# Ledger of designs, part 27: VH-VL binders against q9fz32

Target 1, 221 residues: q9fz32
Amino acid sequence: MALYCRDTLIIIFQKLTVADLARASCVCKVWNSVATEDDLVVSAFTAPWRIKELVGRPASVSFWRDNGIWKFAISHRICRGDSVTSLAVKYAVQVMDIKRLNNMMSDHGIYSRDRLLIPISNPEILANTTCYVELDKYAKREVAVLYLEGAPKREQPVPGTNQQSNLSADGKRRLIESLRRSMQVDDGTALYYLAIAEGDPRSALSEFSADLRWERQAGLN
Short names: E, the ipSAE of ESMFold2; O, the ipSAE of OpenDDE; V2, 0.75 times the mean of E and O plus 0.25 times the DockQ between their complexes.

## First folded at step 12 (VH-VL; framework fv_ogalvibart)

Design u2 (at its last look DockQ between E and O 0.39; V2 from the best seeds 0.00; counts 0 for: pae E 5.7 > 2, grease 19.3 > 18.9)
Fold by ESMFold2, look of step 12:
Structure u2 (fold): chain C 221 residues (1-221), chain A 123 residues (1-123), chain B 107 residues (1-107)
Amino acid sequence: as target 1 above (221 residues)
Amino acid sequence: QVQLVESGGGVVQPGRSLRLSCAASGFTFSDYDMHWVRQAPGKGLEWVAVIWYDGYDKYYADSVTGRFTISRDNSKNTLYLQMNSLRAEDTAVYYCARELGYGDYYEGYMDVWGQGTLVTVSS
Amino acid sequence: DIQMTQSPSTLSASVGDRVTITCRASQSIRSWLAWFQQKPGKAPKLLIYKASSLESGVPSRFSGSGSGTEFTLTISSLQPDDFATYYCQQYDSYPLTFGQGTKVEIK
């Protein structure tokens, strides 16, 4: 079975790191489709930290390219009596890293905000938790945030990337079966080509044929 | 024009106290963290202390902890260093310095320095 | 405390020379390093921040590189105005610490 079979690619790609998944997404249209699937990308992003769930989608696709510990932070609700020094001791982090993460100056000071981002010193705190993708006003970047007290209801996760998908192929299971048999591929690969062809089976076959020629020409077989 | 002017230096005997002042002008003083840095005659630079923009968070070099106190009065645009239990090794030019502000997410380096005030601890 | 060690302590050079000053940290400071220039009787002047970023108004002949524990300041073509003492300073964590200085003298 060839390396263009979607079911086979899914099995292989489920084992990849975020870095390897990014590399795989550059090979061809079939590999790109599989390597950029939401559940594969989220799984690769969260698995090293054993995160249970990642809620929300980033606005920028570049968010997924690196899942180092600096992508994550604790969101601490500021209470009367909190200080940067006391929070640094509480969370076992450096004062200067709190200062840097939160871009602290007069208009970003602790007394002007209701929450403060805390760097993660022990990654084990992420295990079996739910993190939220948010664009933080003070950090001025997208961060995967852990709420130790549970997520506030009034906060809304940042909507995901502006990606468009045509699911018209999902309206006719019969079309997917026919395309699968014609191309000798799995259901996932057939769905990919039908989606990029806007539901037209002839265009899907044309795109598939073009991708096979590209793979052969590029020596990627 | 951004300007820092130190004052209050002089000659004192060991064990005595001295208070330095730094007058700030040309910028919104209450927006910036402020530092003291010293330089013994013919020697290198030594960081002494920082006080954060609102006056509450303070950090000190080990060599001065427990003896020196940094403070600020944002209503007078003035930074202070109270130096108690002075020793001969505290002899230095003391510089007031401003930490770089907006445009960098990371702080801790100084972009504007005063001309310094000499403190001599002897005899 | 993070110890910062500069080398060489003194450097003799001619106008036009390429000059390199090295700064070593006793532990990783990532990229939180600044370089300062100081002339006799004058306050220090910031040249480089974040290891490699050039401060506004500093001539492009100055450059910085490095990360972790090893850093360099380079002057690509030494000018008469560049004879001074140079200091590195880590700002990864308090207490902030400086190197002992490198004096660049005319040969």
Scores: ipSAE 0.168, ipTM 0.646, lowest interface PAE 5.7, mean pLDDT 81
Fold by OpenDDE, look of step 12:
Structure u2 (fold): chain C 221 residues (1-221), chain A 123 residues (1-123), chain B 107 residues (1-107)
Amino acid sequence: as target 1 above (221 residues)
Amino acid sequence: QVQLVESGGGVVQPGRSLRLSCAASGFTFSDYDMHWVRQAPGKGLEWVAVIWYDGYDKYYADSVTGRFTISRDNSKNTLYLQMNSLRAEDTAVYYCARELGYGDYYEGYMDVWGQGTLVTVSS
Amino acid sequence: DIQMTQSPSTLSASVGDRVTITCRASQSIRSWLAWFQQKPGKAPKLLIYKASSLESGVPSRFSGSGSGTEFTLTISSLQPDDFATYYCQQYDSYPLTFGQGTKVEIK
């Protein structure tokens, strides 16, 4: 009976890791309602790193499922003379990690970018800091970004215009069918992922894939 | 079909120079980092060098640093390895390899290899 | 440099056998490990990337596992075509390094 009391659950869940919260969210509706509370999730995400504040919210729930050090990055504004090598040395990280984090493939050289995300090698740098959840267009992922020189000038992320694609009822149906086929799930599941992805099929697929990976890791499959 | 074809191998004397080429086809060459990997006769694989897709960033194994130069001509879909001051220990089959990322995230593994070209350094 | 150590150097097995090859890294390489198969006179062929991801076209009897410093390649049921030398390779950091190889030969 005590485990159904919301207040009791909150107290207990405040002690849980992000991974445990995720597991708890699957137990029942009541647990789900508490385990998915933003404040609890944010707290669980930031606590291991002793982050003072997390600004912004990710578009994808999958963001919270992994709170490894690789979810964080330093924003480095590119200056003349910078190279990936020099930055690797400067921040004591591997060249390959910089490359991976920033998806440094054919699209853009370092000089075409305004900033590089730098992986964090020392987690202590996050202690008592403010991190900003951002979608980096080059990294093509959401990252908790640390600014060493101060708060980013609020280029207000243009809230992704929910271009609610006025997909015709037929277009929506086709999209759902496509997702269903791609995910090999039922319509309900496809709709669920599409909903959490705010209508973006790519994001929906990404979320689904993330869940599958999590399930595998959790031994649920 | 994605293909890499090495050429330029042969027999050379110590101290001489040789230039290897790797011709790429079946993919957008300029989008990929390229590697050289070598294998001495009866031995294992040894990474030699990498050049990034834009040709600006290069890294070498210590064993070849200062002697070998990796380069590329994206207009010709060709990777090069200039080998100077060749030594007996440089005798190997030299492979070119393409580096690939996975999905939307770059991971950087070698997925395609050429058949290799033999370089023999002997007096 | 990251040293990669494979074990065993040589493995004798029969068709149908379960074969396991181990690769150890001198430091953590997380999951940035690849496995290659090489037959005599041929170029290496990618089998596994990111420690456990099967390359397209590779038979499902091949599997990779591990993270950090310990990795394994498993062939669930050895086939005649699987007699070859196998190499692990780390691509966590430069210089890239290979294991010394494991020769799988017929018993």
Scores: ipSAE 0.426, ipTM 0.756, lowest interface PAE 1.3, mean pLDDT 88
ESMFold2 (binder alone), look of step 12: mean pLDDT 92; pTM 0.937

Design u3 (at its last look DockQ between E and O 0.36; V2 from the best seeds 0.00; counts 0 for: pae E 4.5 > 2)
Fold by OpenDDE, look of step 12:
Structure u3 (fold): chain C 221 residues (1-221), chain A 124 residues (1-124), chain B 107 residues (1-107)
Amino acid sequence: as target 1 above (221 residues)
Amino acid sequence: QVQLVESGGGVVQPGRSLRLSCAASGFTFSNYDMHWVRQAPGKGLEWVAVIWYSGYDKYYADSVTGRFTISRDNSKNTLYLQMNSLRAEDTAVYYCARELGYSSDYYEGYMDVWGQGTLVTVSS
Amino acid sequence: DIQMTQSPSTLSASVGDRVTITCRASQSIRSWLAWFQQKPGKAPKLLIYKASSLESGVPSRFSGSGSGTEFTLTISSLQPDDFATYYCQQYDSYPLTFGQGTKVEIK
């Protein structure tokens, strides 16, 4: 009975890792409602790194599931004379890690970029810092970004085109049915993923797939 | 079909130079990092060099640093290895290999396609 | 440089046998490990990437596992076509390095 009390759950869940919160979220609806609370998730995500503050929220819930050091990066503004090699030396990281993190492909050389994301080799650098959750257009992923020289000038978030898909009630139904079939889940689950994906079915499928992968890795299936 | 074809191998004397070529076909050559890997007769594989897609970033094994130069001509879909000051220990089959970079979700960076190799023999 | 050590150097086995090859890295390479198969007079062929991902077209009898410093290639049931030399390779950092190879030969 005590495990159904929201307050009790909050107290318990505050001690959980991100991974454990994820597991807890799968136990029942009540646990899910608590385990997915933004404050708890953020706290669980930041606590191992002793991050002071996390600014911004990821578009994907999958962001929280992996709280490895690779989720964090230093924003380095590219200066004249910078090379991947020089930056690797400067930040004591591997050249290839920089390459991977930034998805350095033929379409975008280092000089075409305003910044490079630098992987973090020493987690202590995150202690008592503010990190910013950003979608990097080159890395094509969400990253918790550390700015060493100070807070990024908030380029005003381009208001996410809330394309409120004015999907007619019928359109929504069809979409849910389609997702249900694609995911092989019940309507409730499909709706959940659609909701977290802000109505984007592709994102919903991606999130669902990510969850399945995680479950497999966690040995829950 | 994705294909890499090495050429330019042969017998050379120590101290001489040789230039290897690798012709790429079946893919957008300019989008891929390219490697040279060599194998001495009866021995294992040894990484030699890499050149990134841009042609600007190059890395070498210590054993060939200062003697070998990797380059590419994207207009010709060709990878090169200029080998100077050749030594007996440079005797090997030289393979060119493509690095698979970007995959569905992230940059991978492994060698997925190899040529058949060209033999370089350095002997007095 | 990251040193890759394979074991054993030579392995004698029969068709149908389960074969396991190990690769050890001198430092953590996370999951940036590939396995290659090479037959005499032929170029290496990629089998496994990212420690455990099977390359397209490679038979399912091949599998890779491990992370950090210890890795294994397993052939669940050795086939006649599998007699070859196998190499592990790290692509975590430059210089890229290979194991010394493991020759799988007929018993």
Scores: ipSAE 0.206, ipTM 0.670, lowest interface PAE 2.1, mean pLDDT 88
Fold by ESMFold2, look of step 12:
Structure u3 (fold): chain C 221 residues (1-221), chain A 124 residues (1-124), chain B 107 residues (1-107)
Amino acid sequence: as target 1 above (221 residues)
Amino acid sequence: QVQLVESGGGVVQPGRSLRLSCAASGFTFSNYDMHWVRQAPGKGLEWVAVIWYSGYDKYYADSVTGRFTISRDNSKNTLYLQMNSLRAEDTAVYYCARELGYSSDYYEGYMDVWGQGTLVTVSS
Amino acid sequence: DIQMTQSPSTLSASVGDRVTITCRASQSIRSWLAWFQQKPGKAPKLLIYKASSLESGVPSRFSGSGSGTEFTLTISSLQPDDFATYYCQQYDSYPLTFGQGTKVEIK
């Protein structure tokens, strides 16, 4: 059976969706090696949208699990006179989708940021474009971002260094879940200690342990 | 511990104005979007308005647009509804509600805490 | 505006019954649906958010399901405290809209 031959697997896997490649990568080491090949994965990710180029690579393999339209966004430079309402009209999207994508709360108002992520209402806008994989601090995840004005020039990467992506949204999710399990607490408590520790899980656990020890000594539980 | 307390309801003639207040306590008010929802006697719930946490973004139901104004004072932890040109159809219990925004992964956006309401009666 | 339609309008049931309330949206609201319980003279209380997630402190006999345009609230074994009016509410887009309500009363 040629199902273990690399050249045969490449021909078969070239026709798979990104979701099917993710499934194929779980079968065995040979299938994993081919199904996770950068060229195949990027092609499967970009082809349905006719994206010309994908710049940058995610920190987490789970980014490639799917390529639904919600994986993509326009990065809009905020200008004088912009409002969420005016941008919703401009891009033909709903106000609530802008709000949800950007996690708009008191700390994330439109006037406190340089750029705002805009959902894609018409996938056609992605055709023949370059998208950039970036971790957005407001969306709290990696997003494939389209810059309508073109991205600013960047320094040439130094050979042998890590890619421009710095922190996976999946890595953040797993960190929070790990803290919940380690501390045996609800979501709010885990987020509180992570925020106190400025994102450092070791510090978060240390602060929790210290507080728990104090509570036992003080008879609070 | 989280509390919302509405006030300012009463009986008023058509064409007049009222201002409702909602006093918030037990949470950081300036971090939350706030809503007004009303319920006419014997009828269902009707969303009236929302104001986002910063006070700049406001959205209204068509039935009240141009007549009602939602506002907030984050330094006083208070939400307001200015109700002008009142009509008999505006007779309702008015609730303020807090919108839960952030969770572990995604913005939530649902109303998780409600006040007990204040009655506005518009009688001809 | 997104119209939300509940059925039935009134439901007569006994303690221990399995109760099902449906809510239909006039267009897809994905999973942005909440269920509220309201007792006479009281404010609404959140039961379910995001179609199927149970709010903290709500008994596990309550469950929600559905996506798109059709949603269901189920009470697996009705208790005396559950006789109330139930509302679905979409929060996919402004204006936020509620179903007309379903009154669950003693048979």
Scores: ipSAE 0.262, ipTM 0.665, lowest interface PAE 4.5, mean pLDDT 82
ESMFold2 (binder alone), look of step 12: mean pLDDT 92; pTM 0.937

Design u4 (at its last look DockQ between E and O 0.02; V2 from the best seeds 0.00; counts 0 for: pae E 3.1 > 2, placed apart)
Fold by ESMFold2, look of step 12:
Structure u4 (fold): chain C 221 residues (1-221), chain A 124 residues (1-124), chain B 107 residues (1-107)
Amino acid sequence: as target 1 above (221 residues)
Amino acid sequence: QVQLVESGGGVVQPGRSLRLSCAASGFTFSDYDMHWVRQAPGKGLEWVAVIWYDGYDKYYADSVTGRFTISRDNSKNTLYLQMNSLRAEDTAVYYCARELGYSSDYYEGYMDVWGQGTLVTVSS
Amino acid sequence: DIQMTQSPSTLSASVGDRVTITCRASQSIRSWLAWFQQKPGKAPKLLIYKASSLESGVPSRFSGSGSGTEFTLTISSLQPDDFATYYCQQYDSYPYTFGQGTKVEIK
């Protein structure tokens, strides 16, 4: 019968959603074999969004069961002056959706990380793009990540070069807390001075002290 | 014992200002987003404002935007609401509320602890 | 702004009754809904968060369900302590908004 022919099943299953492939995989052994083929599953996952390529494979098989827009996010590299409000306006999303996606808390806020994940408000941006399957330590789940400019793995050393050592997320938080206490300022001010001092806390304190002396000389405080 | 105590309420004429305080104890205040919620006598609850744990991110109800300012002093474990250009419709009991930020390291965002409230009466 | 509409506005019931209060949102709030109980002269008390999760210390006779735009709070067997006003509240997006309240009265 044609329903037991592998070639016929491939043609039929190529038209199915990820949910229907999961159901088909439960019918019998030959259907299971075809419905769980990696290339069929990836194609069903990416086709609704017209994604060109999905790089990487998830650790969890359950990742493939649902390809709703919430599986995808934009990687936004944090720049000086960024706020959750300004990013919400820039990407036309709600502030709370950024906060929830990134689990923003005192230990895991915008200044404890190099990037934020931004929810997708317009699914059309996924069309003809490459997404990367990543386990994000702040989102605490696997996400298919879109990089609008550039690519992941910017922090890996290149062969034959020595990369500047970076603090861990916990090290950055402790450093920012130390600067906050020393300077009696908020996290944003501490981060600003740390950034202009290129990560050196002693230089950050020196720059702050100099700016404070200027403000006293100018009568601004 | 987690506790929130509001103060600073009273009777004030329209157009004047009033500053409310909320003293927090029994928890690490700087880890939590804080809210003001009000309730006019005999009426329902109305959300007023939130300030995030960091003291930077603040959001307001439309009814109070431009007139009220939420702030916090994490070194004193105190939340504030500066209310300017008061109107009769601002008459209410004002509650401060703590937002539980996370459960199992996931952000949650619901208000779990409330103060007993302080009454603001705006009348001429 | 997301409007929250509760029904009924008042409800008369006896001890032991099953009570259901409904809450409708003007747009999808997914599951970001909380239920509060308030007694006269007292601050509101959280009962349920994320539509269906019971807050610690809340009796199991309280339950919540729903997603999207329609939500329910159910008290399976009403107790004397449950006569109060109940509010739903969305926390999907700012500004947060409450329903107008449902007063549960004796008989």
Scores: ipSAE 0.424, ipTM 0.776, lowest interface PAE 3.1, mean pLDDT 83
Fold by OpenDDE, look of step 12:
Structure u4 (fold): chain C 221 residues (1-221), chain A 124 residues (1-124), chain B 107 residues (1-107)
Amino acid sequence: as target 1 above (221 residues)
Amino acid sequence: QVQLVESGGGVVQPGRSLRLSCAASGFTFSDYDMHWVRQAPGKGLEWVAVIWYDGYDKYYADSVTGRFTISRDNSKNTLYLQMNSLRAEDTAVYYCARELGYSSDYYEGYMDVWGQGTLVTVSS
Amino acid sequence: DIQMTQSPSTLSASVGDRVTITCRASQSIRSWLAWFQQKPGKAPKLLIYKASSLESGVPSRFSGSGSGTEFTLTISSLQPDDFATYYCQQYDSYPYTFGQGTKVEIK
């Protein structure tokens, strides 16, 4: 009887991880109704990192599937003199990680961008901060973004707005090339996985990896 | 055989709406970005809009932004252009075109196949 | 927006002539340029892609060159079937843009 009381469930579910909430949501309709509450999910997502506030909501529920450090990034506004190398040094991360996160194939064109997403190497920087859920047009993924210098200016995509990716044709080419290289497949295959992942390159890679695992298990490779 | 066939053109009054269709055949429609390009009588080619293969990303020319909507139904192998608030300057032959996205080795992104076009006339 | 400027607007030539059409971009488009041929009452036909790659089925008398901001379409020996309007098009970035066209007519 106690497990059907909404208030009791809320108390219990407040202690669950994102993964556990997801599992709880599959138990029954009542559990689903509580486990999918926005406040619970956000709390579960932010708690491990001691984030003070998460602003915005993702367009896809898949955003909540994991809360690994890779979900977060620092927004760095590109300034004169910046290079991927200099930024890597500044933030104590690897050049390749910056390039991967931003779907960059070369250092060329850095100044065509307003910002670069910087991967986070030290999770402690997230403590007591405000993060913003944004769809980055170059990464073509939703990311919880940390602004070190303050709140994003209004010109930045409003978190939660289904803003169509303003990805240029060149950006698209780079994205596809990046996936092709990462997956070691042809362009058609890369496009296929990108499509089923609704344009999320990380999800595309995940799906691809899953299929590879399946093929191995099935003895097809 | 790869083919694109436009339809839905006609004569309409200013301020009215019209919906164009482009039926695709002979290829996997869902793998390709699709474009609309128009040509006013006796004039050059003007790019109108693009919709990516997955239907999520759309881009428009400034001249039609807010009035035209590009969409697609991959299950029907059909591209659409909803044209609202039509103006005299929208009078043109409208072509649908396929963008060749990828080859064996590289993503290319050029328009390789065009339909025969459908005429839209906006007049009082 | 990237502006594409073709020259000349009209070109009169005879069969057998070497014909050159130029296209200039307002900014670098690298090699993302296509050339199209259009005959009256017909859809455009792709001739050249990536500035210099010949589309399958296109006669070898057609060639493209250039990169960055300057591009050229060349017909080495004009044939009767080549009298048409030609367009350059950049597909580097949205919005895609065309040149104003070059009409090649019989002298």
Scores: ipSAE 0.031, ipTM 0.592, lowest interface PAE 2.7, mean pLDDT 87
ESMFold2 (binder alone), look of step 12: mean pLDDT 91; pTM 0.934

